# VHH binders against Probable fructokinase-3, part 13

Target 1, 345 residues: Probable fructokinase-3, of Arabidopsis thaliana (Mouse-ear cress) (q9lne4)
Amino acid sequence: MASSTGEKGLIVSFGEMLIDFVPTVSGVSLSESPGFLKAPGGAPANVAIAVSRLGGRAAFVGKLGDDDFGHMLAGILRKNGVDDQGINFDEGARTALAFVTLRSDGEREFMFYRNPSADMLLRPDELNLELIRSAKVFHYGSISLITEPCRSAHMKAMEVAKEAGALLSYDPNLREPLWPSPEEARTQIMSIWDKADIIKVSDVELEFLTENKTMDDKTAMSLWHPNLKLLLVTLGEKGCTYFTKKFHGSVETFHVDAVDTTGAGDSFVGALLQQIVDDQSVLEDEARLRKVLRFANACGAITTTKKGAIPALPTDIEALSFLKDQKKRQTNLKFSKWCCTASPC
Below, E stands for the ipSAE of ESMFold2; O stands for the ipSAE of OpenDDE; V2 stands for 0.75 times the mean of E and O plus 0.25 times the DockQ between their complexes.

## First folded at step 4 (VHH)

Design b08 (framework vhh_7nfr_2)
Fold by ESMFold2-Fast, scan of step 4:
Structure b08 (fold): chain B 345 residues (1-345), chain A 120 residues (1-120)
Amino acid sequence: as target 1 above (345 residues)
Amino acid sequence: QVQLQESGGGLVQPGGSLRLSCAASGFAFSSYWMSWVRQAPGEGREWVSSINTGGDSTYYADSVKGRFTIARDNVKNTLYLLMDSLKSDDTAVYYCAKGDEYWSGYFDYWGQGTQVTVSS
């Protein structure tokens, strides 16, 4: 029998997919940029592709413009093995675009073409409910909560997936410039907080949501709710901290020659979900969870070694090869660090 | 705070035996793979052995297979290394490590070590 991804549990990722335009020259304003490079983006789309490249079964639910960019993005999902039956096209609105640059003064400059964009016009009545009901894991972010009718579509998709028995995975993926205010962002994010089984935040998002600058376990646990199965705080190059009802700890990441950090968090999430979709008992076994988080950290690290998000997402062969190589380096590095930091070596 | 404290090292003659212990605290010991790693004087670090959470799966470096036995007591939160038929090449500081097996996992924390010396 031929190998098939159809035999594995389905991970459905819900939300936006867009194009980021990054200047060909750094340190200038958007208006001064002589040209732009086109980079496909959108955290939910990156998660779906990450799952698929690791050999998992993934589908994307969202809406794109009925334009060259929308069809290009749908093509990228298909080429990467993502089920496209959840993709809708809007004839009236355009595919979402974002222009982003880092100015010479250190500030990021953003310009969004979302007036409205097609991704925010997804309606509850056009959802592929059979696809959503087939999910073992339903993953989502927060951009789809910002405006109607997409907010209602998001809430309906969550309800349908939950009623069908799916594990709900939430990555707030905060994009402050897209929200009317920081207060509205906190309110909307926290309004769905207690619905998720798994939540992943960055350290910046933890500070934003708690309004506490102290990055300790007490601050993280202030976001805990009784039905949450896993809370993850990503710490960039320092790895991640995990919290469950029974245990908590930290898992160090891998040191690599980073080129571009775009999509590293999405890679981490996709790897995590791919590893647990067919055996959720991992969430109750700290040793097994630590192995899964180490794998997820490896996938995130690999994603930083290449430009862009999607082109940098690892295959299962690449991830396993990296882990074997890095295990030898980790052992040597841990001994070296201990020797150098302890008075007796 | 995570603590791993090794004991049981000492001076032994070639062909002799020693039992190393590692007392663990500050974490859910029964939920973690545990390992032994050693460093000989002037040499690099060498993984020795790993044991799974339940104690029913064990792994060994080729240099120690058939001579060493790794074991754990999840009630006492203690890791053991039973060393038989000791050779001069086994002379090293032995470290207890919190983490999974050498080839597939990650070492989160290391103990301070216990010295094993095999000589006449």
Scores: ipSAE 0.000, ipTM 0.126, lowest interface PAE 18.9, mean pLDDT 84

Design b09 (framework vhh_7nfr_2)
Fold by ESMFold2-Fast, scan of step 4:
Structure b09 (fold): chain B 345 residues (1-345), chain A 119 residues (1-119)
Amino acid sequence: as target 1 above (345 residues)
Amino acid sequence: QVQLQESGGGLVQPGGSLRLSCAASGFAFSSYWMSWVRQAPGEGREWVSSINTGGDSTYYADSVKGRFTIARDNVKNTLYLLMDSLKSDDTAVYYCAKGDTYYYGMDVWGQGTQVTVSS
């Protein structure tokens, strides 16, 4: 009686999932912290969960340690409705760890324990190719490109998905400290640039890749390629700018009281992919694309109003309710202006 | 004014159970993560458990997992810690804490409630 099981296109997200250890007290250094909270991390995993919570079909492809942390992370994916058939476990390596602290100046400090971690050891020969071939959308980042054998696994997964007709979605998710050099990072990221149908970069990543501090349309378009369907530049509180072959523009975010911005970009990507997976003609229709980007901005905004990444990702009911509330508020403001005049009677 | 008031501590035998409560006032309780943190005599602070705003996601330290249950009542503005199968190592002052984010530590702490496990 599973009548809906084949109704939705599958979004496969490829890459890392790890444990972030964050101090129990904010504003202290790693060495000063008396204890740490375990927080599930990894942009590809966040995207998969975001898709699933919005009612989409999602699968995760990656490798975890055959340890308590790896099985905990796989359990989190399963509990959030993500297909786990693409998950491999490494018997020898441990699940990746990151130690994160928020300094008193507001900057995040990271210390990675990956010597190597299990995610780095995913091999091409252990990929679930049937799952990858089933994808209508195949999403990935850049951390999986840094070292072998995972780089070769990443390249094989992309090729298999592309040959099967999947839309390729790329969020570089640049983490400079993990790369041997900035030059190597640019080289590897740009080596797969023309493979993707959709690319999302932040303003920081745009500056890094172009080596241009000026945030303008010309700089963004320097990264365009003939087969790219959508280029997105996220601008934090200023929203996003979109570029296609036929049109370009910007969409503002929603005004919310932000508590924690972690996972907002992943939420935005997951929402975008969920909205277009079953109707990719949206990418050729500016009015429909703008509506999709407003939905994605709403999901990102909701994610900032709650603590953490995964726990803060909205359901479809929550996102639609938020949008209806925003529309009703806007309508009430218009009616208030029409019913009340600024002129004295 | 932000205020956190813990209760429910006491002396119990090993293997016993206790229920801790934390009454919150002065802030929008339902909008914040809440946590339990403990401090044993002469030791540093140890995080015990956290619960998200809606109460549907809970997290536990490995030392208490399977024995403790964190819960919240957003109507009563109250946080709970149900402690089962208590061990001598659980002896500590237990603090209710208002979280600033899931990724960062606790910003506001209560006065604490003493739990002593002894035979």
Scores: ipSAE 0.000, ipTM 0.108, lowest interface PAE 20.5, mean pLDDT 84

Design b10 (framework vhh_7nfr_2)
Fold by ESMFold2-Fast, scan of step 4:
Structure b10 (fold): chain B 345 residues (1-345), chain A 119 residues (1-119)
Amino acid sequence: as target 1 above (345 residues)
Amino acid sequence: QVQLQESGGGLVQPGGSLRLSCAASGFAFSSYWMSWVRQAPGEGREWVSSINTGGDSTYYADSVKGRFTIARDNVKNTLYLLMDSLKSDDTAVYYCAKGETYYYSMDVWGQGTQVTVSS
């Protein structure tokens, strides 16, 4: 029997996986840092792990270096239950690395080891097409569009997934320093905009893509297209705004003491996709969609309470426990407010 | 009053080209998304292409992508559809439509222009 028969639908996430090297001391330059922590990451890989930790079925399609770091990253995907049959290893190029810190003046310092890195060398002819055809949801970002041959592999993977009937999920995940120019980034991102069924942008990405500093519904809807089923604008601590063909609205997030926001957006996306992969009718039902987005916001919020992306991604038990605790807090607050309004206190 | 008037249709051989125009009047053309929609005999209306207010973002149905180009002239209040490599399944009446907030919303339709691709 086919393994997908009667199982949860497969979410295939396509793109980069890398190691971020984060200073052990915040607010110092790269040269002033006494040490660095390895933080495995890459938005598509974070989404795949987020799906898997929430009990979903996930696979990763991408390329890593045939080196210690590449095999370590593949091992992390396997340990977290992600199908690794879409992973290729490059015989010459190294696994992608990034060193990044915030200087005291608020500017980011970057040192990239991508000259070229293995993730950018994925070829169309080495794609696991059967794995891609098995996707019920096919998720991707924009880093894989930056250079050849990976751009061609990205385009082929999208086409194969779409032809097989997959729901296409796009998180542009703009990394402006990796692009030759802002104009090239807009051109490449918008060139695939109309292919996606679901698109999530941040408020910063909305401003970048529209070149409009006003963050209103009109600006967001300027990015709508007829094939789109859901447009999401994430607003950090203010939650998210959703747009569909029939309705739009906003869902607040949760108040938490944030330690590290890395991977919060990926956690949100993974949670959303895991919740809808087996029932796309959620996208036609505002009440159900709001409940899913509240769950996705909870997963994103939990991810900010711990350092790193992958180690901070919640299990379904952790997410449901968090939501239950928030309901108990809301009940206590309602009772206190009633007491103040209903009796002279 | 709002008016949309399509023109440029006709009979063409497979592989041929046509340029459709839509003259708009009675509204602030530069403030609206514009779309082309077609209807083949016995079928429902099919969205073909849309263009944003400034003309710098364009969208196409998969069936026409790479073959059709949508454009607009906000000074002349005119919408265009340049159609290359026409196929028999492109045979339809083509309508111009305006939208307000997103490109698939349509509140005014033109009278249509017939495109017939032979055989």
Scores: ipSAE 0.000, ipTM 0.118, lowest interface PAE 21.9, mean pLDDT 84

Design b12 (from n09 with T100Y Y101E H108A Y111I; framework vhh_7nfr_2)
Fold by ESMFold2-Fast, scan of step 4:
Structure b12 (fold): chain B 345 residues (1-345), chain A 122 residues (1-122)
Amino acid sequence: as target 1 above (345 residues)
Amino acid sequence: QVQLQESGGGLVQPGGSLRLSCAASGFAFSSYWMSWVRQAPGEGREWVSSINTGGDSTYYADSVKGRFTIARDNVKNTLYLLMDSLKSDDTAVYYCAKGYEYYDSSGAFDIWGQGTQVTVSS
């Protein structure tokens, strides 16, 4: 629902934004790569841009280096319609960098270079509290929990948003190499688990957090808590499984020729949040939730068809066109199926 | 005041059958998912099965699939667990839980009743 003033609900995404350096050739080690392309990255930033490209209102809260790369990244957020009033710049630290191994299947593996990076130096006292209080949805990940002072800034931002009545959305976005240990990662991630209204995990993250290799509903539901409104498990090409207090099920994704899966999960999250920010009653209606998840799966699938995260994020027009084409294909397949068995096809 | 009262447990031989019941009161039973959870001697709690509000969607732990059937009667506000081909490993106290499952952490349990003891022994 639009507000009485015509203003859409604000989705504030909190955390890191960085530059990914991607080898110019796939299947080689970092030392064997002859060159790299720079690509903007960071799951919270990708979510903010995904929301904005779909016609939603988004803001980003985080810290960048006061350097050429930091200002380039802030410019990308502004160009994509993301409110930049939550962005801080660190005078001493550099913008975060990651080197990414690009596999032949389109999957990316990360190697981070942070010593310390500006995004980890965000302080509680420099937060734009007015912006955070205006959020209808407050989204975050786990990289911002790893080190101080950013961990304290993260906890303060969550508390301020929750007290102001925001829906809290959590995507752990686990990056094991950034954590001191797997045990510390589980401890920190689970320490804020009960505060979120919506949680999305991948199958890999589900296995990590539960320490159970069996991918079943029992394993997923071991992560449920009484105040959680929606738990989502993404299964790559198999789609997603959703869990609520009243119902659960699965929604298949779309078959596409994937070239790069980077940002697909962020695209899915951004699409979900954009669809529910002004009408949270969707979370209590299975038929409506299934439609929203189908839309989110479409956005995720589109994101895999292009290289990089941000350049691959769909507009609302692109997403709706994709869904229309899928209905046309389904109708044509149904018609062809029946025409092969009956005249007058 | 939420009340869940389990019954129907007992001693059975391996390969036997039991029907557990859970009488619910103090809440709108037909509006909630319901679950069965068990605790074996010396072990932690294990989720067994869940059923949706309408009774048309059911879910089972791999250890009980094909042997157990969860069902509900929204007119009688009663949850059932039909247990066939019982094994010694099924020996546990069985609890009825409001909602899809229980959350296994301090202060987050949705286990409301005293449970019913199932013993499978020859």
Scores: ipSAE 0.000, ipTM 0.121, lowest interface PAE 19.4, mean pLDDT 83

Design c03 (from n09 with A28T S30D S31T; framework vhh_7nfr_2)
Fold by ESMFold2-Fast, scan of step 4:
Structure c03 (fold): chain B 345 residues (1-345), chain A 122 residues (1-122)
Amino acid sequence: as target 1 above (345 residues)
Amino acid sequence: QVQLQESGGGLVQPGGSLRLSCAASGFTFDTYWMSWVRQAPGEGREWVSSINTGGDSTYYADSVKGRFTIARDNVKNTLYLLMDSLKSDDTAVYYCAKGTYYYDSSGHFDYWGQGTQVTVSS
C-alpha cells in the first residue's frame, strides 16, 4: 500500500542489548557504591537508534529477558522509532546486565551478569527471516559470536542477509573479558572477517587483531580482503582512516567539549550506514566518501557532548546545525583554540 | 525558516513539455537531497524523482523514466524537473520536497512547497 519508491532502505542491526549500571560516585568498588544509574546499552542497539534518529529506517534483531528490564529496553527501541519485529523474549533467562566500576586511576572495570543472559540464547529457528531478508544493510558485532546457540543464530542471519543482497557491516566491538581467551576472540572474529563488505575497527582493536603495535597503513591493509569495500580505523580525537580498493586517506574529527565518550563509535557507524544505505556508489567516490565520513565524525563528536549513549545520539537537524557551526569556527578561530584543547571523536 | 516555492506549471497538450522550478531558502540547499512528489485529483501522493546533494545521482518512478529529468543548481539554490512527452496521467499538483534518504530527520520529507498545477489536456 506504500508509494512505490518513497521508502528508505532498511538497516537491520543484530546483537545484544543490555543495561549498564554505573555507580553514582567514582573511585569506589561495586560493593561500596551507595547507588547505581541505569543506562541502556549494547552497541548494536545504539547503532539502530542512531540510524533512526538521523531519519533512517532501522530494525533490531536480538533477544531480551521476559522481565521488566527486557520490556523496558524494547520500549526504548520503539520510542526511538526502531522496528521491534526482530525482538524475541526468553522465559527463563534474565536480561543481560553489566556493572562498571571507575577506578581512581581512571580505568573502567566490568562485572557481567551473563551466565547465561537472554541475548546469548537466541536460536536460529527464532529469527524473523523475512525481516532479515528485507535488509539493505545488515549490521553486527562480535558479542553474539561468543556462545551457542546465539553464534549459530548470528551465522544464519548473516547468510540469509547476504543471500538476499544486503551489504554486511561489521563492527567487532571487542569486549575481551567476555571471551574465554584472546586467542579464541581473534580466531572467532577473523573466522567471519571475509564475509563483511564494511568493517570498522578502533586503533586498539587493530593492534589486538594484527598483534602489531604499529598503526600504519601496512598494518591496516594486512586485514584487507578482496570482498571488502571499506575498512575504517577510528583514532579517537584524531578522527578516522579509510581504505578502499582504489583509495585511502584520513578525515579529522571536530573540536568539542567532551563530557562522555560512550556511544561515539556507535553514533559514527549509525551515521555512516544511514548515509550510504540508499546509494552504495559513495563507497567508490573518494570525495563523496570523505563528506560522509565528515558527517559520521560530527555525529560521533556530538554524542560525546552529553552523558550516556542513547540520550546523546543526534538528530540529522542537530548534526547539520553542528556542521554549519563548525564551518564558522574553522573560518574565524582556526589557530586560537585547537592547539590548546583535545578534540575527541 | 525553510521555504520551497514551485513554479513553471500550466496547461499543455499531450506530448508537450514543461520545466518546473523550485526556489529553496532557509537551509543549506547543497547538503540535502531534493525530491519531486505529485498528487493527482482524488489520489494519494506519488513520489516522482529524487536527486542527491551533488546532482550526479538521480532516481525516477517507473511511470516517468525516460520522460522526466531532475536537475539542481546549488549556486542558485534551485531544483528543476524537465518534463517531456507529457501524458494525461501526468496531471497533478507537483510539490518540491526537502527530503533525503540520508539526512531526513523524520523518515519522511521534512518540508513541502505549496505546489504547482500541471494539467495535460487530451
Scores: ipSAE 0.000, ipTM 0.111, lowest interface PAE 20.7, mean pLDDT 83

Design c04 (from n09 with A28T Y32F; framework vhh_7nfr_2; at its last look DockQ between E and O 0.84; V2 from the best seeds 0.00; counts 0 for: pae E 10.8 > 2)
Fold by ESMFold2, look of step 5:
Structure c04 (fold): chain B 345 residues (1-345), chain A 122 residues (1-122)
Amino acid sequence: as target 1 above (345 residues)
Amino acid sequence: QVQLQESGGGLVQPGGSLRLSCAASGFTFSSFWMSWVRQAPGEGREWVSSINTGGDSTYYADSVKGRFTIARDNVKNTLYLLMDSLKSDDTAVYYCAKGTYYYDSSGHFDYWGQGTQVTVSS
C-alpha cells in the first residue's frame, strides 16, 4: 500500500479501451465515407489519463488484443504516465474497434467489431489483484458487464477493491447499441448500483435508467441508495447537480465554443477523483465539494474545445490557466467599474 | 404505466405479525430498488425499508430494525414486508415505492401505491 505521508493515492480505472474510427468527411453514412481517422478511446482509459495529466496517480486494468492497435493503446497509457501493470493481452481476439458517424439527418450510426473483442475476454484469474488492492479509488463503468467472462472479472475486481477499503466510483457510460436490449442494460447497470460510493450519470442516462422524462431532484433521488456518498447528474452546458446524505445543489459550468464533446464526461470524472483521492472528507463539506465540482466542470469544458478525447484532456497547468482567466475577467470588470466611478482612472 | 398495489394490512394485536405484499407492473421490476414507506395519522412519511435489485442487500430504519424483513420475488414481480413484534408505533398506512429511500423524510419517490392500513391495537 502507498504511504500517506508523501505519495498521492492511486486511482485504478477498470474497463475497456478501444479505437474509434470517425469519418474524414462530415454528415455521411459509414458506407459513404471515403476514409476514417482513428481515435483511441474507452471511458475508463480516458479517466486514467485525465487523472495522470492533472498530476494524479492512475493505473488501468483491462485487456487488449495482442495486435498493433492493442500495443499502440498500451503505449498511449504509458506515455501519459498511467501504470500499465494491470493490462493483459489476448493471444487470439482483436482490440475492439468502433466506427461511428453523425449523419446529415442527425442520426448516429455505429458499427462495432466486438464479437468478441479482447476487452470482453478478461478473466477473473488474469486480474492483477495486488494492483487492485492498492487502489484508494477504484473506478469503473458498465461496458464490462455486457458479457462473460469480463462481467465476472469486473465483479471480482470490485469485490477485491471494496474489501481493501477503496472508494468505489461508478460512471455507467451507457453505450446503448452495445446491449442486447434496453431492459438488459438497465438490469445490469443497476445490478451493481448499491456497491458504489460515488455515481455519476448524465441527464440522458438518468432518463434512460428511471424511464422518466422529468429531470428534477426527485427523479435523481429515486436512484439513491443508503451507502452512496455522492450522486452526480451532469447536465452538459448547464453544469451538474450533486446529492449527498446531508445536502444537494448544483454547480454551473463554463461556457466555451465546443468543438468535440467526446471525453468531456471522462475529464470531469478524472478531475473529481484526482481532487478527492487524498482527502475524501470533501464529500461531507458542501463548500469544498462545490469547489471540486467547479474544477471538474472546468476540465470538462476545456476538453470540449479540441477534437478527440485524449488529445483534449487538460493538464493541471492548462486547467489552472483557464480558471485564472475566469478570475481575471471578474477582477478586470470590478476594476473597470471602480475606475469609471472614481475620479482618477 | 407504473402500477403498485399493496395488500395484506389489517388489525393486529401488539406483538403480532403481518405480511404485506406489493404487486408491481408497468416497468422492469427486477431493474429497480424497491422500498416501503409509512405514514401515521397526522405525521409525515417515514422511510421503513429498501431492497436492492437482486434482493441480497436490505436496509431498515432504526425504528424497525430486527423486527421487519423486506423481501422481493423478481419472478412474481412482488415486494414483501414481513412485520414481526408489532407495536402501537407501527400503526400507519404502508406504501410500496419504486426506488430507494430519499434522505429527506418528505418522501420524494416518483411512484407510490395506494397504501394498505396497518393498525396495532388492544
Scores: ipSAE 0.005, ipTM 0.450, lowest interface PAE 10.8, mean pLDDT 86
Fold by OpenDDE, look of step 5:
Structure c04 (fold): chain B 345 residues (1-345), chain A 122 residues (1-122)
Amino acid sequence: as target 1 above (345 residues)
Amino acid sequence: QVQLQESGGGLVQPGGSLRLSCAASGFTFSSFWMSWVRQAPGEGREWVSSINTGGDSTYYADSVKGRFTIARDNVKNTLYLLMDSLKSDDTAVYYCAKGTYYYDSSGHFDYWGQGTQVTVSS
């Protein structure tokens, strides 16, 4: 239901944007790779793009290098309809890069070129505060908490957004290798935990943050804080679990032929935020929330069917089409089961 | 192994004060929210208070608000509950718990201590 004539609420995503360099050949060392494909990314940037592609208003706040890669990344945001008024360019520091290694076991390893990168050097005085104050939703990760001055910038932005009445959305998006230690990661991630209105964690992150290997509701609920409106745990192919003050449950995802899971979480978050930005009452209605989460799961699932993050993020049309097709399949399966039970052999 | 050990309970008169302590071990104490929960005789477990990792945010049940103070020392891996203006209704076994309060009646905490008895009686 297209809500009426009013200006869509702005979702401001804060954090890093970088380029992943993916080897053209799998199973070889970086030094042995004959070439690399550029894969623009960054969880907060991906979320902003996801929102925009779904028809929402999105802006990105971050710092890029005043170099070819930085300008390329800014261009990608603009091309996808993301407001770039919150982007700063650093004349001295380079745009963050990551080289991706695909191990024989299928796991990815990252070698980061961030010593320091421009995104790490965002200062509080560089923030477009007007843009941040205009946000209905302010979304952020944890990477920006790793070092100063970006940590201070993050805190300032969050404060300004909160004071302006924005919903604070937090996806820690844990990258252990970027932290000095697991303990430091956990401490810093949790240091701002109670400020978030919405928190999304993966099953891996849940285990990490709780130091509990048991993936159950009890473990998830241990991450609850009294001001939290929604806690989400994404479980990959199993969908997601949700917790509110009044209700909790799970929403199954869709079975798809997954090609690349990169960006799936970002797509999920973008979809969620895009659906709730103009009507936050959805968070208090379980039936409505489940529908939103189903939509978010669909977006995540679609994202896995294509290679890369940003290229795989669906439009609203694509997402709706996908959901329509899934309903048809379910109805056909029910009909086939009904026909098999009605024919008394 | 996670261990939580409560101490400081006892018999106190109405209007009196007690300080409870919980010694924590087996996990990174400073990285977790901590809580106090109590169970009165014949009643279910009731959430009392929670504190965030840094100690700068504290939360209280309405029944204890203004009377109880939760605190933590991350260097000592210790959680505290200062209980002032104690009432007969505060009589319970008090438990230290890892995690925060969830608004369901069952209180979902990862780990609990053995508890310490607090008795408020004239």
Scores: ipSAE 0.222, ipTM 0.655, lowest interface PAE 2.1, mean pLDDT 91
Fold by ESMFold2-Fast, scan of step 4:
Structure c04 (fold): chain B 345 residues (1-345), chain A 122 residues (1-122)
Amino acid sequence: as target 1 above (345 residues)
Amino acid sequence: QVQLQESGGGLVQPGGSLRLSCAASGFTFSSFWMSWVRQAPGEGREWVSSINTGGDSTYYADSVKGRFTIARDNVKNTLYLLMDSLKSDDTAVYYCAKGTYYYDSSGHFDYWGQGTQVTVSS
């Protein structure tokens, strides 16, 4: 180790990338929809792009079909500044597809087109190990655990990154319909729980993993393990709760006119990782961690203001402008409230 | 309904050994980390040991490291704690807990057992 900075730390995101097909009209069945819009997706790919748009260094490790859709997706990663040297193409299998219905209550329903898809056919022997070893942070989810040979590729990539000294970041990103059973999902997710340094779950995932309907600090702490550096529970519009070895607390998010929540969690994760990749001592300083989480919440909030995930991910300029605008609005509100309370007419 | 039933405690002399067992039911045992936590007379709860779902990763409090061994049998839904070289300071009620609980030493634990008393005395 040298005191000079060198290059920015590389964040390698491992897993699936796919196309969501969203009906052009709401409230109809998938079979009755007259058309679909293509929305590139996949939580690991969204995280890689989020990091890159914020000025970080990102690479994606995964497998796509050797088809028009696979090459389109690889092109999107390249266009967004993500290193594509970790991408493999499968000649036999197709790129993963999902069909999405948006309910009137805002919830999304999925029908997956995988039998198997190319992303699940990634083998351990075709991994770009040099790229993985260069990771300062190695990020992953759970879809890559569902099917062999990808599960074995996931386990090998995780081990190689950890042995090289990477910080391991885990977002389970549970998709129950893809798993053979809820029990299998819980078993596989918890089988790698102690390997991660940072874990982010939603409140829904916390309930699922603990089988506890009470959403309190005790429930979150029951998932803590001795090597964990940060546990995050995202609470949608309520923000997030953080747990470390020395402190825990909550950070509120920002009120925005939400259009589509797709990718908000991925945006939050990407922003967090980008902020800590070159200075992990932030995880031991509550004041600095709170500022990082506020930035991550801002990125997540911005992502909800536009349709889709990738098109809605903020640049560093957009995120900083948003925060500056929020600070100006808070300052104006404070002065207005002070005047009203000090000199009411 | 989660149920955890501890057994194997008793009175033993310093330097002795005990094997604690916890029979688990009402949940998918193989999907959860399991822990042992203890409460000594007049003291708060103390985390002792945790084991991952597959039993290949184990963690111990510094006070018991090298003396205690945690193990699990996912076929029998049973958690074990093998306690060697017991000291008077190990005297406590030992509880089986669902989850990790490494940092919840002052709070409530998600356990359903009544505990098993371990007394280390002459």
Scores: ipSAE 0.326, ipTM 0.695, lowest interface PAE 4.3, mean pLDDT 87
ESMFold2 (binder alone), look of step 5: mean pLDDT 81; pTM 0.815

